# Ledger of designs, part 23: miniprotein binders against q53ft3

Target 1, 195 residues: q53ft3
Amino acid sequence: MFGCLVAGRLVQTAAQQVAEDKFVFDLPDYESINHVVVFMLGTIPFPEGMGGSVYFSYPDSNGMPVWQLLGFVTNGKPSAIFKISGLKSGEGSQHPFGAMNIVRTPSVAQIGISVELLDSMAQQTPVGNAAVSSVDSFTQFTQKMLDNFYNFASSFAVSQAQMTPSPSEMFIPANVVLKWYENFQRRLAQNPLFW

## First folded at step 12 (miniprotein)

Design hf3
Fold by ESMFold2, look of step 19:
Structure hf3 (fold): chain B 195 residues (1-195), chain A 97 residues (1-97)
Amino acid sequence: as target 1 above (195 residues)
Amino acid sequence: SDRESLIILAKWAAILLRKALDMARKGNTERAKYLIEKAIEYLREIEKLATTPEEEEIVEQAIEAAQEALQLLEQGKPDEVEEILQEAIRLLKELYQ
């Protein structure tokens, strides 16, 4: 249903479902994280009239969870980038996760997604500065996405000598992926908004 | 795969029924009925994807429960849908837990 990506880490695609309509990703070593991407997995979108409110939770100095509304994902905006580096000392906001007994360690934060009716979401106000606001942050995030994709695709590479014949399959030479990666990096350095 | 689709559809259906229950508790019968009707649409899709007798029985029971809840709401009995909707939600959880 949902994915969660942090630059330099493996994508998480298996949220912990803590209620019918609530999903959680753990973020170990959250103090080193500046941005998180939340996105819809798969081909079955939210039911009509529904979307997801995205929250960030970190343990305060007393070890108690502090939840902050980051923003939303919807069928019209199925992925979003959130800056969390400035939120790790902020005050909590109203949130739907407060009754859950989740054991935490001091260095583990969480991303929470609450599936809600769109009109209910319209009454919610995200904390300021959670959305990506600068070209520099966008460029860094995009570079990390490129690295993640390349590392993932490369992990499946085989030499031609290692291939098993499969005449009904299409193949892409690994060098094509490398060329795409290098070209994208060059264009990104020239104009971070080209894509 | 069909199994992955069944699981996702079951999760969406359970969410729709949870929201319908919330609406019924607040007295919003029209929204509750709408959400149950949408959930039944998802349950019909799950029915097409079910491949074991256990899955088929679970989805059949969930449809029956959802239809009963819808009928109770149409009869002006929103206070009577609580257990029936909770039963439907529990059945859907069996499909994906």
Scores: ipSAE 0.691, ipTM 0.878, lowest interface PAE 1.0, mean pLDDT 81
Fold by OpenDDE base, last read:
Order: sequence, then structure tokens, then C-alpha cells
Structure hf3 (fold): chain B 195 residues (1-195), chain A 97 residues (1-97)
Amino acid sequence: as target 1 above (195 residues)
Amino acid sequence: SDRESLIILAKWAAILLRKALDMARKGNTERAKYLIEKAIEYLREIEKLATTPEEEEIVEQAIEAAQEALQLLEQGKPDEVEEILQEAIRLLKELYQ
């Protein structure tokens, strides 16, 4: 029914069902995870008027689970990306998963999905910045990618006086790269989905 | 596959009945009724997918339980539906556990 994806890891399609309406994925080595994708497997949708509240659980300094509401998945939004790397300092929220015997392995976190009525979900407030707006995350990623490329390219910049003749190589003026960067940023700012 | 569909439908039906039970406990009778009605719709689809006499019997019993719970709610007896709904959920779990 549900899947969980971490970049660089195998997709998880078998959640542990801990109650009729509650599902859990284990995330080993969670400290290395920046983002997690939660999605429906696409076979049979939620019943009408229902969706999933997505929670993240990590062990605190005492080994007790801290649960935080990340966001939601619904028939209208069957997949979502969540940033979990910055959540380590948050206070625990009320959660429906009770005293689950979470395998107290300090390195293992959990993603929990609670199936809820949509009207009940509307009353819940996710932790700030966990739900990566597809637009904001893309914009941030693109900006980081652009910055990385610019920094990389600039590290190879040499003046004409410093150039060693290499007739077999093509050279691109650094100003061309900068102009491209500026134009791309402008387009991105106008429409993050211009691509 | 039909088997996979049956399992998923059974899980959804169980969730609906669990939520119905929660609503009944909270005194939200109308919402509980609605959820049970939806569960019955799923159960009818499961019945079509059942391939063994055991599955057919389980589904039939679950439908009967759900219908009884619905009747009790209509009669203004929400306190009597808990055991019946729990039994229906148990039956459904036999289909996917």
C-alpha cells in the first residue's frame, strides 16, 4: 500500500503494519538521510475522505522515541518529499503510534503512516520546513547545483597570460558561464518549473 | 493480481471499520454509519475476488457483522457495536495475515 524511498538506498515497499490503520518503515543510519519520499504504491487508492498522516520518529538522548508530523499523503497527492536532516532539535508532538517497542537501536529511525479522515488531518499542523514544497526544494537544489557548477568551473579559470597553448582544446570564456548562470537564475526565479 | 487486490481491499475495509469504531466511541454516530457503509462496499468487492470457500465464509461473516453494527447504530445503540466491529476486523485480518 505504501512505499518509502531514500536516495542511494533500495526502495521499501513492505511496511510493518502495527495496527489496522498504522504502518511503519524502519530507516537504518538515519543520521545520513537528508530527505525521504513517502508514496502510495498505486494499486488501490485511499477510501474516499481518507489520507495518510506521515510521521518521523528518532531516538532522543535517552533513547526514547520523538515523533514529529512531517506532512500528508492523499489521493490528490500520492507522494511527498520530506526533509528530515534538520528535525533533530524538535520537541515531540502528540502522535498516534503509542508506546511502540521501537527497536532501541540508536541509529534507526522510523517513518510512520497513520491513515486518517481528511477533516481530521486538516486540524493537524506539520513541523515547519519538513514538507519540502516541490517548488522550494527544486529551487534550492537547482541553486545549489548551479553554485556547485560555478565554483567548480571557476576553480579552473586562468587568465589569457597564464594559458598554456593547447590547440586541441576548446576554451569557454568565464564570462559566458557567468552570463548563463545569471540567465538561468532569472528564469528559475520567474518560474521554478520552466524546465 | 486478484489476490493482491483482495488483500489491499481487506486492509482498507479493516481501516474503515476501525475508524467507525472510533467514531462510535466518540458519539459521532452518523460518521460511524458512513464508514461502515463504505466498508460494506469494499467487502462486497472482496466477495467477488474470493476464490476459496474459507474466504467466502469470512467475507460473508464480516458483511453480516458490519450490517448488524449499522443496524445497532440506527437503533441508537452505539455501545453495542464495539464487539461486533472488533469481530469484523478480526475476520478481515484472516484474509491478509
Scores: ipSAE 0.772, ipTM 0.915, lowest interface PAE 0.5, mean pLDDT 88
Fold by OpenDDE base, last read:
Structure hf3 (fold): chain B 195 residues (1-195), chain A 97 residues (1-97)
Amino acid sequence: as target 1 above (195 residues)
Amino acid sequence: SDRESLIILAKWAAILLRKALDMARKGNTERAKYLIEKAIEYLREIEKLATTPEEEEIVEQAIEAAQEALQLLEQGKPDEVEEILQEAIRLLKELYQ
């Protein structure tokens, strides 16, 4: 019914059903996770008038679960990307998962899906900035990648006076890298999918 | 596959009945009735996918329970539907547990 995906990991398609209307995925080594994708498998949709509230839980310093509402999946939006990296220090919210006898290892978090009526879901407020559009996530990643590359390349920059002759090596002027960076940023701002 | 479809439908039907029970407890009879009716629709589809006499019997019993619950709600007896709906949910779980 549901799937969970973390980049660089195998997709999870078998949730633990903890109640008739509640499903849980385990996320080991959750501290290394920035984003998680939750999606419907596409076999049979939600019943009419129903969707899924998506929660994230992590153990606090005392080993107690802290639950936060990330957002929703529905027939109209059968997949969603959530940023969880910034939530690891947040306060808990009201959640339907109660006291789960989940043998919790300190390094394991959970994604919980509660199947709810759509009108009930409309009354719920997700934590801020958890729901990330695919476009926004891509733009942020691209920007970070560009910054990383520029910083890396610029760390090797030397003045002409500092250069030692190396006839076997090719050199690229730093201005070329900067111009490329500026042009790429401009194109990205115009169309994040220009590539 | 037909088997996978049966399991998923059974899970959805159980969810619908659980929500119906919650609505009945809250006194929202009309919503409970609607959810039970939807569950019966799913149960009818499961019935078509059943391949064993045991599955057929389970589905039939679940349909009967759901119909009884619906009738009780129509009679203004929401307090009497809890046990019946719980039994229907239990039956459905036998299909996928």
Scores: ipSAE 0.759, ipTM 0.910, lowest interface PAE 0.5, mean pLDDT 88
Fold by ESMFold2, look of step 15:
Structure hf3 (fold): chain B 195 residues (1-195), chain A 97 residues (1-97)
Amino acid sequence: as target 1 above (195 residues)
Amino acid sequence: SDRESLIILAKWAAILLRKALDMARKGNTERAKYLIEKAIEYLREIEKLATTPEEEEIVEQAIEAAQEALQLLEQGKPDEVEEILQEAIRLLKELYQ
């Protein structure tokens, strides 16, 4: 039904169902996570008129869960990226082994998905700027354009030994196209709006 | 697979019935009826995928319960659907728990 992805980690596709309409994913070491991707697995969509409200929960200093609405997934928007780096806090525990200067305490948050009527979701207000889908959509569009151009241009590559003379045409060495592609992709990853 | 689809459809049907119960509790009878009608559509799809007599019996009982709840709402008796919808939800949970 749902998936949850954090960069550098395996995709989670087996949410724990905690109620008929509520599903959770555990996020261990959540303090190192800045963004999460929540998406529908796409085999059977939400029923008509329903969608998912996506929440982030972490334990406060007293161990009590603090739940915050991140945003939504729906049949019309089945994938979204949420920023959680500004939502975390950890008062934590005393160092159990101070002589080692390394403390590893359990640090587990949860992503919760509550299946709701769309009318009910329209009345809910997400925290801050947790959803980043507009920037992600721009980046995805740009990456698709980049891949399309590179794949098209590369389909015409020939070796110099196999080249037929054609003096009325201009040619660009394939390494120039490859270098441009690599530089563009690197810059896009650093700043999606550089162009 | 067909089994995976049956499980997902059963979860969706249970959610639809839970939301219908919530609407009935709030007095929103028309919305509750709509959600039950949608749940019945899902139950009939589950019926097509059922492969054992036990699964077939569970789905038949869930359809009967949902239809009874719908009739009670048509009669203006939303306070009487609680047990019937809870039983339908319990039956669906047997398909995926």
Scores: ipSAE 0.708, ipTM 0.883, lowest interface PAE 1.0, mean pLDDT 78
Fold by OpenDDE base, look of step 12:
Order: C-alpha cells, then sequence, then structure tokens
Structure hf3 (fold): chain B 195 residues (1-195), chain A 97 residues (1-97)
C-alpha cells in the first residue's frame, strides 16, 4: 500500500502494520538522512474521503520516541518528500503511535503513516519546513538518484582492450546501462509514478 | 494480481470499519453508517476475488456483520455495534495476515 524511499537506500514497500489504520517503516542510521519520500504503491487508491498523515519518530535525549507530523499523502498527492534532518532537535509527542507496541532500536527512526479522514487531516498542523512535497520535487529527487547510479556505474566502464581477464565475473556493456537510463527517464517523464 | 488486490481491499475495508467504530463511539452515527456502507462495497469486490471456500465464507460473514452493524445504527443503537465491527475487522484480517 505504501512505500518509503531514502536516497542511497533500497526502497521499502513492506511497512509494519501496527494497527488497522497505522503503518510504520524503520529508518536505520537516521542521523545520516536528510530527506525521505513517502508514496502510495499505486495499486488501489485511498478510499474516498481518506488520506494518510505522515509522522516521523526519533529518540530524544532520554531515548524516548518523539513523534512529529510531517505532512500528508492523498489520492491527489500520492507522493511527498519530507526533510527530516532539521527535526532531530525538535519537540514532539507520543501521539498517535505512542500507544502502539513498536520495537525501538538505537539509531533507528521511524516513519509512521496514519490513515485518516480528510476532514480530520485538515485540522492537523505539520511541523514547519518539513514538507517539500510536489510532483516536481519527487521527479527531481528520482532524477538525482538515477544520475547517481549512472555516474557510479559509468565510473567502472572500460574498453574491451582494457579489460583484465576475470572468468568468474560477468560484464555488462555500458550501452545497455545507457539504454536502461534513457528508457527510465522517458517513463519518468511520461508518468512520475509509473511503478 | 487478483490476490494482491484482495489483500489491499481487505486492508482498506478493515480501515473503514475501524473508522466507523471510532465514529460510532463519538456518537457520529451518520458518518459511521456511511463508512460501513463503503466497507460493504469493498467487501463485495473482495467477494468477487475470493478463490477458496474459506475466503468466501470469511467475506460473507464480514458482510453480514457489517450489515448488522449498519442496521443497529439505523435503529439508534450505536453502543451495540462495537463487538460486531470488531468481529468484522477480525475476519478481514484473516484474509491478509
Amino acid sequence: as target 1 above (195 residues)
Amino acid sequence: SDRESLIILAKWAAILLRKALDMARKGNTERAKYLIEKAIEYLREIEKLATTPEEEEIVEQAIEAAQEALQLLEQGKPDEVEEILQEAIRLLKELYQ
């Protein structure tokens, strides 16, 4: 139903369901994270009149979880980017996930999604400066990730004449990676949520 | 896949019923009724996707429970729907956990 993405990390699509209406992603080594993307997987939309409130939790100085409302995802805005780096010194509460038996590990933060009625969501106030959410921002984020991958892969490119024999290794032609990159960019341009 | 769709629909239906329960507890009977009606719509879709007799039975029981809850709300008995809605949610969870 939901996905969570951190730059340089694998996408998470298996949230822990802690209640009928509450889902949690773990973010290991959260101190190195600046932004997180939360998105719908696109199979079946929210029921009419419903959306998701997105929360961030980090341990305070006492090791207790501090929850803060980052923003929202909806059928009209099925993905959002949140800046979390500046929130680590903020104040929050245990609500709405404080009553849940969630396993806490040091250095692991959490993204929580609470499915809510839209009118209830309208009454909630996200923390300031957390929401960087637009389709354009998501596209830019994805493009940066793609560029990072392409640059990384290309740095290993060698000509056939430069290759050292290694029978145990398989090699992929650079043009295959380029074609993949171009195809992905095309798909992204057509539909930023093509997955 | 149909199986994936069934699971997602079941999760959404459970969420709707949970919200209905919350509304009923708050005395918002009309909203609770609306949410249950929506849940029944999802349940009907799940029924179409069910492939085993066990799944069919679970969905049918969930529909019956939801309908009973709806009837109780229509009768002005919001205090009596909690157990029924909880049972419906439990049944739905059997489809996806």
Scores: ipSAE 0.736, ipTM 0.901, lowest interface PAE 0.6, mean pLDDT 87
Fold by ESMFold2, last read:
Structure hf3 (fold): chain B 195 residues (1-195), chain A 97 residues (1-97)
Amino acid sequence: as target 1 above (195 residues)
Amino acid sequence: SDRESLIILAKWAAILLRKALDMARKGNTERAKYLIEKAIEYLREIEKLATTPEEEEIVEQAIEAAQEALQLLEQGKPDEVEEILQEAIRLLKELYQ
């Protein structure tokens, strides 16, 4: 039904269903995440008159969940990029009270999708500057990723004169896949729409 | 696959019925009826995809429950649909759990 993508991480396509109309993706080490992409998988769309309200939840300094509305996905806008870097926990220093070195364990945030009637969604106001832009469907995203990999790998192709002759074949060095993965991860961490 | 489609359709149908129950509780009978009618459309698609006797029986019972809820709403008895809609939702959950 839904997908969730963080730059530099594997796509998630198996939300945990916590109610008939509520779905959740875990975001471990959320403090290192700046943007999240939420999208419909495009197999079977929302029923007519319905859509999804997308929320971000993180534990505050006391461990209590704080839920914030990021925006929406609908049949007319089936994907969206949300900026979450300004929505993270803001307390981790005790300098004015004599505490200097606070060890902080990374915590898990969540992306929640609540399926709702469009009329109900129209009365909701997302937190400011969370929505960035729509993103292509999962199928289109996957195809673009494959095209990007092919173009990258082919740029390292070597001629037969540079290795053992095999005139009916072209070869790609084995480490090209690793280099592609590393570069793709870095670029996704910087800009999910780099392609 | 057909199994994956059945699961997704069952989830959408359960959501439609949950929203219908919410509307009936608020006295919005016309919206409740519309949402149940949509859920039945999804249930008919599930019926086409069911491959086991267990799945066939579950979807048949869910259709009967949804149709009974519609009848109660048409008779002006929205207070009486609570249990039957909850049963239909429970049946749909058996399809995807």
Scores: ipSAE 0.711, ipTM 0.886, lowest interface PAE 0.9, mean pLDDT 76

Design hf3
Fold by OpenDDE base, last read:
Structure hf3 (fold): chain B 195 residues (1-195), chain A 97 residues (1-97)
Amino acid sequence: as target 1 above (195 residues)
Amino acid sequence: SDRESLIILAKWAAILLRKALDMARKGNTERAKYLIEKAIEYLREIEKLATTPEEEEIVEQAIEAAQEALQLLEQGKPDEVEEILQEAIRLLKELYQ
């Protein structure tokens, strides 16, 4: 029903079902994890009017689990990326997993999915900055990458008169890089998923 | 696979019945009825996927339990549906545990 993915690790497709409506993935060595992807496996969708509230838990200083709402997955949004690297010091909110005795290992965090009615989910407030907007984050990353490349390349720009003859080397005019940059930005602005 | 589909459907049906029970406890009878009706739809699909007499019997009993719960809600007896819904959920769990 659900999958969990951490970059550089094997995908998890077998959640532990801790209640009829609650599923848990274990995340070993969670301190090294920046982002987690939670997704539906795509076999059978949520029942109409239902979705999943996605929670993250880590052990507090006393070893007790602290649960935080990261966001949601639904039939309309069957996958989501969550940033968890900055959540280690947060206070726990009311969570549906608190009443359950979930055996925990100190080095293991958990992703919990609670299946909820959509109207109930609408009343829940995720922790700030946990949900990564896919489009905005991609656009921002791409823009940063482009700027970084342009700045790097332009730092090597010299006039023809300043060039040392090197017959074995190929040279690219700076204007070509600029043209590429401008064209790429235009395409990205038109369609962030043009690639 | 059909078996995987059966298991997933059974899990969804159990979730629906659990939510129905929660709604019944809250006095939201109409929502509870709706959720039970949806669960019955899933149970009907499971019935089509059942391959053993045991599975068929489990599904049949779950449908009967769900229908009884629905009838009790229609009669204005929400306090009497808990045990029946719990039994239906238990039956469904036998399909995927």
Scores: ipSAE 0.742, ipTM 0.908, lowest interface PAE 0.5, mean pLDDT 88
Fold by OpenDDE base, look of step 17:
Order: C-alpha cells, then sequence, then structure tokens
Structure hf3 (fold): chain B 195 residues (1-195), chain A 97 residues (1-97)
C-alpha cells in the first residue's frame, strides 16, 4: 500500500505491518540520508475520510528511538518529500508506535506510517523543518536521479567504430538519450510537477 | 492482480474496523457505525474476489460479525462490540497474513 524512496537506493514497497493501522520502513545508514519520499502505491486509495501520518524515528545517543511527525499523505496528496537530515537534533514528539522493542542497529532509522482519520490528522502538528518546500527538494531529487541514469547509460556508450555486430541487440543513439535528458530538465525547470 | 487487491482490501477493512472499535470505546457511536458500514462495503468487494471456500467462509463470518456490531451499536450497547470487532479483525488477518 505504501512505498518509501531514498535517493540512490532501491525503492521499498514492502512495509512491515506492525499493527492493523501502522506500517514501518527501515532506513539503514540513515545519517547519509537527506530526503525521503513516501508515497501510496496507487492500487487502492485510502478509505474516504482517512490518510496517513508519516513519522521518522532515529536512535538517540542512548539507542532509544526518537519519533517525530514529518507530515501526511492522503488521497489528495499521495506522495510527499521530507527532509530528515536536520531532524537528528530534534526533540521527540508523541507518536502512536509505542515502545517497539526494535533491536535497533544504531545506524538504522525508520519511517512509520499511521493510518488515521483526517479529522484526527488535522489536530497534529508536524515538525517545522521536515516539510520541504516541495519544489526545490523535488527538483534536486529528480535531478540526481536523472544524472544517475545519464551516467549509467553513458557508461555503455560506444562509437560506431567500436560496435561489434550483434544482430540480436537493439541500439539507442546516445544523442537520443541526451536530447531526452535535456528536454526533461527543461520541463522540470518549468513545472516540477509536470508528470 | 485480484489476489493483491483482495489482500489490500482486507487490510483496509481491518483498519476501518480497528478505528471503529476505537470510536466505540470513546463513545462516538455514530462514527463507529459509519466506519463499520464502510468496512462492510470492502468486505463485499473481497467476497467477489474470494476464490476458495475457506476465503468465502472467512469473509462471510466477518460480514456477520460487522453486522452484529452495527446492531449492538444501534441498540446502545457499545461495550459489547469489542469482542465481535476483534474477531472480525482476526478473520480479516487470515486473508493477508
Amino acid sequence: as target 1 above (195 residues)
Amino acid sequence: SDRESLIILAKWAAILLRKALDMARKGNTERAKYLIEKAIEYLREIEKLATTPEEEEIVEQAIEAAQEALQLLEQGKPDEVEEILQEAIRLLKELYQ
């Protein structure tokens, strides 16, 4: 039902269900993470009048979990980007995840999603610095993904003179990929939500 | 796939029933009723997706439990719905655990 994405890492689509209404993603090496994307998988939406409160948990100096409310996902906003790098010094907030005896490896943080009634969510206050002004962080994230793809694809580029006959393989001119990349960047700059 | 849809619907139904139980405990009977009614809608969709006699039986029992809970709430007996709703949730978990 939910996905979690960190730039440069594989997407997570299998949350651990810790209660009927609570889901958790593990984030190893969380200290290297700046932003996290939480999203609905889009197969079946929230029931009417419900959404998800998104929490971040990291171990404190004593290894105890510190939970903070990052924000929300809903049918109207099925994805959200959160900055977590600046939260490591924050105070813990009330959270619905209880004393999960998660034998936490000190380097592993968690994203928790609690499915809540929308009216209850309206009473909650996210930590101020977690809601990234959606546009700049999203643009940076997308740019990094694009750069990664371009670098990956370009690593396979060969000149025509270097090509060995392989009738079973299809080839895409590198210039086509570059043009696509440039067009995508242009569109992204114009409207970060163009997709 | 139909199987994936069944699992997701079952999870949502369980969430709805859990929230209904919470509302019932708080004395918000009307909200509890509403949530149970929504859960029944999901259960009916699950019933359409059930492919085994076992799944069909589980869904049927869950619907019956949910309906009984509604009746009890209508009768002004919110204290009596806890065990019934817990049973319905348990049944639903059998579909996706």
Scores: ipSAE 0.755, ipTM 0.906, lowest interface PAE 0.5, mean pLDDT 87
Fold by OpenDDE base, look of step 19:
Structure hf3 (fold): chain B 195 residues (1-195), chain A 97 residues (1-97)
Amino acid sequence: as target 1 above (195 residues)
Amino acid sequence: SDRESLIILAKWAAILLRKALDMARKGNTERAKYLIEKAIEYLREIEKLATTPEEEEIVEQAIEAAQEALQLLEQGKPDEVEEILQEAIRLLKELYQ
C-alpha cells in the first residue's frame, strides 16, 4: 500500500507490517540519506477520514530507536518528500511505534507509517526541519528520485517473448513507464509542488 | 488485479476494525460504530472479489463478527466487543498474510 524511495536506491514497495495499522521500511546506511519520499502505491485510497502519519527512526547513543514525526500522507496528498539528514541528532517524541518490537540493525534507520484518523493527525506536530524548505532542493531531489525509479523499472524490462506466465502478477509496458516519466518531469518543471 | 484489490481491501478493513477497537476501549462508541460500519462496507467488497470457498468463508465470518460487534455497541456493551473484533481482524489477516 505504501512505497518508500531514496535517491540512488531501489524503490521499496513492500513495507513490513508490524501491526494492522503500522508499516515500516528499513533504510540501510541512513547517514548518507538526505531525503526520502513516501507515497501511496495502491489504487484504493485511504478509508474516508484516515491518512498516514510518517515517522523516522534512528538509533540513539544507546542504540534505542528515536522516532520523530516527519509529516503526513493523505488521499489529498498521496506522496511527500522529507528531509531527514538534519534529524539524526534530534530528540525523540511520542510515537506510535514505541511498543512495537521492531528488529533493528546498526546503521539502519526506519520509515514508519501509522494509519491514523485525520482528526488525530491534526493534533500531531511534525518536526520543523522535515519539510523540504526550498523548491530548488525539492526539484533536484524529485528529479533524482524519478531517474532512479525509471532506471530501476527499466532494468526489469523484458520482451513479451521473454515473459514467463505469472497469472498473479501484473505487467506494465515499458513505454507506459516512459510516458509517465516524461509527463511527470513536465509537471515537475511546471510546478514542483503539483502534488 | 482482483487479488491485489482483495488484499488491499482486507488490510484497510483490518485497520478500520483495529481503530474501532481503540475507539471502543476509549468509550467512543459512536465512532467505533462508524468505523465498524465502514469496515463492513469493505468486507462486502471483498466478498465480491473472493474466488475460493475458503475466502468466502473467511469474509462471511468476518462480516458476522463485525456485525455482532456493532450490535453489542448498540446495546451498550463495549467491553464485549474486543474479542470479537480481534477475531474479525485475525480472519482478515488470513486473506493477506
Scores: ipSAE 0.747, ipTM 0.906, lowest interface PAE 0.5, mean pLDDT 86
Fold by OpenDDE base, look of step 15:
Structure hf3 (fold): chain B 195 residues (1-195), chain A 97 residues (1-97)
Amino acid sequence: as target 1 above (195 residues)
Amino acid sequence: SDRESLIILAKWAAILLRKALDMARKGNTERAKYLIEKAIEYLREIEKLATTPEEEEIVEQAIEAAQEALQLLEQGKPDEVEEILQEAIRLLKELYQ
């Protein structure tokens, strides 16, 4: 239902569902992260009158989670970019995630999505410096991500003659990846928020 | 795929029912009713996507539970819907867990 993307990292499409209406992504080595993208996977939209409140959680000096409301995703805004690099010194806010017994390493932060009624979301105030609203920034971010992925995938490309039999591994033809990349770029160019 | 759609719809239906439960607890009966009605709409779509007798049975039971909860709310018995809604949510989870 939701995806989480950090530049230079693999996209996360499988959130941990901690409640019926709450989803969590882990962000290892969060101190190196400047921005995070949260997005809907584009299959079935939110029910009418509902959206997602997006929270960031990082461990304080005592290892206790500090939660901050970053912003929102909705059917009208199915993706959002958040700057998290400056939030390390922020005060915690009220959050719906309670005391989650998540084994946390000091270097791991979390993105939490709470599905909420839109009218309830309207009463919430995100931290002021987290939301990055520019479509251009999003486009640049996604383009970098795509390029990184393509470069990464292409680095593993081998010719048929160079292939070593590995029955335990599945292979994807490079042309399939390229086709996907081209299609994605085309869609991105048409609408940066196409998903 | 139809299977993926079924799973997502089930998750949304569960969310709706959870929110309905929350609203019922808060005494917002009208909102709870609305959310349950929406959940039933999703459940009906799931029913169309069900491919196994087990899935069909689960969906049917969830619809029945949701309808019962709705009736209780209409009767002014919000305190009695918790167990029923929880059961409906549990049933839905069987579809995607």
Scores: ipSAE 0.760, ipTM 0.907, lowest interface PAE 0.5, mean pLDDT 86
Fold by ESMFold2, fold request of step 18:
Structure hf3 (fold): chain B 195 residues (1-195), chain A 97 residues (1-97)
Amino acid sequence: as target 1 above (195 residues)
Amino acid sequence: SDRESLIILAKWAAILLRKALDMARKGNTERAKYLIEKAIEYLREIEKLATTPEEEEIVEQAIEAAQEALQLLEQGKPDEVEEILQEAIRLLKELYQ
């Protein structure tokens, strides 16, 4: 159902299910983690009208869990990147895991996902400055990038008469790909949604 | 795979029924009925994927329980759905536990 990814670590795809609608990933050595990606696994999306509230929990100086709402994953935003580096000293928030007896070590943080009705989620406010990105926007961005690349590269296609004998193949100079990449990166830096 | 799909559908159906029970407890009968109807749709999909007689029996019993809960809500008996929805959820958990 859910996946959890930290740069430089193995992806986690086997959440601990602690209730019908609640799932947890352990994050060992959490103090070295700056960002976490949470995403939907598989081909079967949330039921209509539902989504997931994503929480981050870390032990405080007394070893007690502090839970903070990071944001959401939904069918419209099935993957999100959350910044957690600033949250390790932050204030706790309202959360649905307080009555759950979740076993973990004091040096391990957790990502919690609570499956909820969308209208219930609309009343929740994530902690400030948790970075969030949408894989739905990323998918559209990627599709537009592929279209853009194809159109750009195709504009440099040469005829068979202009190439060494390989008449069934078209060739593209290597620097065309580099120029496209540089152009795309510049436009992305100026407007991530330029597509 | 079909088995992975069955497990995910069963988890979604169980969640739908849990949320339906929560709505019934709060007196939101119309929302509870909607969620049960959606759960039955998922149970019908599970039924198509079931490969063993045990799985088929579990799904059949879960559908019957969900339909009974729906009838009780339609009859204005929301306080009587607790046990039958809990049973439907338990049956679904057998499919993925």
Scores: ipSAE 0.702, ipTM 0.886, lowest interface PAE 1.0, mean pLDDT 78
Fold by ESMFold2, look of step 17:
Structure hf3 (fold): chain B 195 residues (1-195), chain A 97 residues (1-97)
Amino acid sequence: as target 1 above (195 residues)
Amino acid sequence: SDRESLIILAKWAAILLRKALDMARKGNTERAKYLIEKAIEYLREIEKLATTPEEEEIVEQAIEAAQEALQLLEQGKPDEVEEILQEAIRLLKELYQ
């Protein structure tokens, strides 16, 4: 249903479901994390009239969870990026997770997603320093990166004569990913907006 | 896949029924009925995707429970839907746990 991505880490796609309407991702070594992306995974959207409130939680100096509302994901905005670097010592906000048994360790923060009626979400106020950028701009940048990668990788596709027949699979030389990465990084360093 | 779709639909249906129970507890009977009706729509889609007799029986029982809850709410008996909705939610959890 939901995914969670931190730069330099593998995407998480298996949230811990802690209630029917509440989902959690663990963020180990959270003090090194500045931004997190939360997004809808599947093709089956929220039920009409519902969406997700996204929270960040970290243990305070006593090991007690401090929850803060970051913002929302909805059918109209199915992905969002949130800044959490300024929240690691902030004050808590009202949240729906305090009445549940959530297993935690002292060095692990959490992203919580609570599925809510949109009317209820309209009465919630996110922490003001969490928003980073429009999800539409991030999505457009990501689409351009995917297009660029596809075009680059496909130019190195090997013929089927060079591989075992596998009609449901395509194969590429192992170094294509490295060439793509090096080329993309060089172009980005020359012009961050080349896309 | 159909299995992945069944699981997601079951999770959404369980959420809809949980919210319906919350509304019934608050006395918002019309909203509770609406949410149960939506949940039944999801249950009917799950029914189309079920592939085992166990799954078919679970979804049939969940539909029956949801329909009974609707009838009780229409009769002005919101206090009587608690256990029925909790049973429907429990049945749905068996589909995705």
Scores: ipSAE 0.699, ipTM 0.884, lowest interface PAE 1.0, mean pLDDT 79

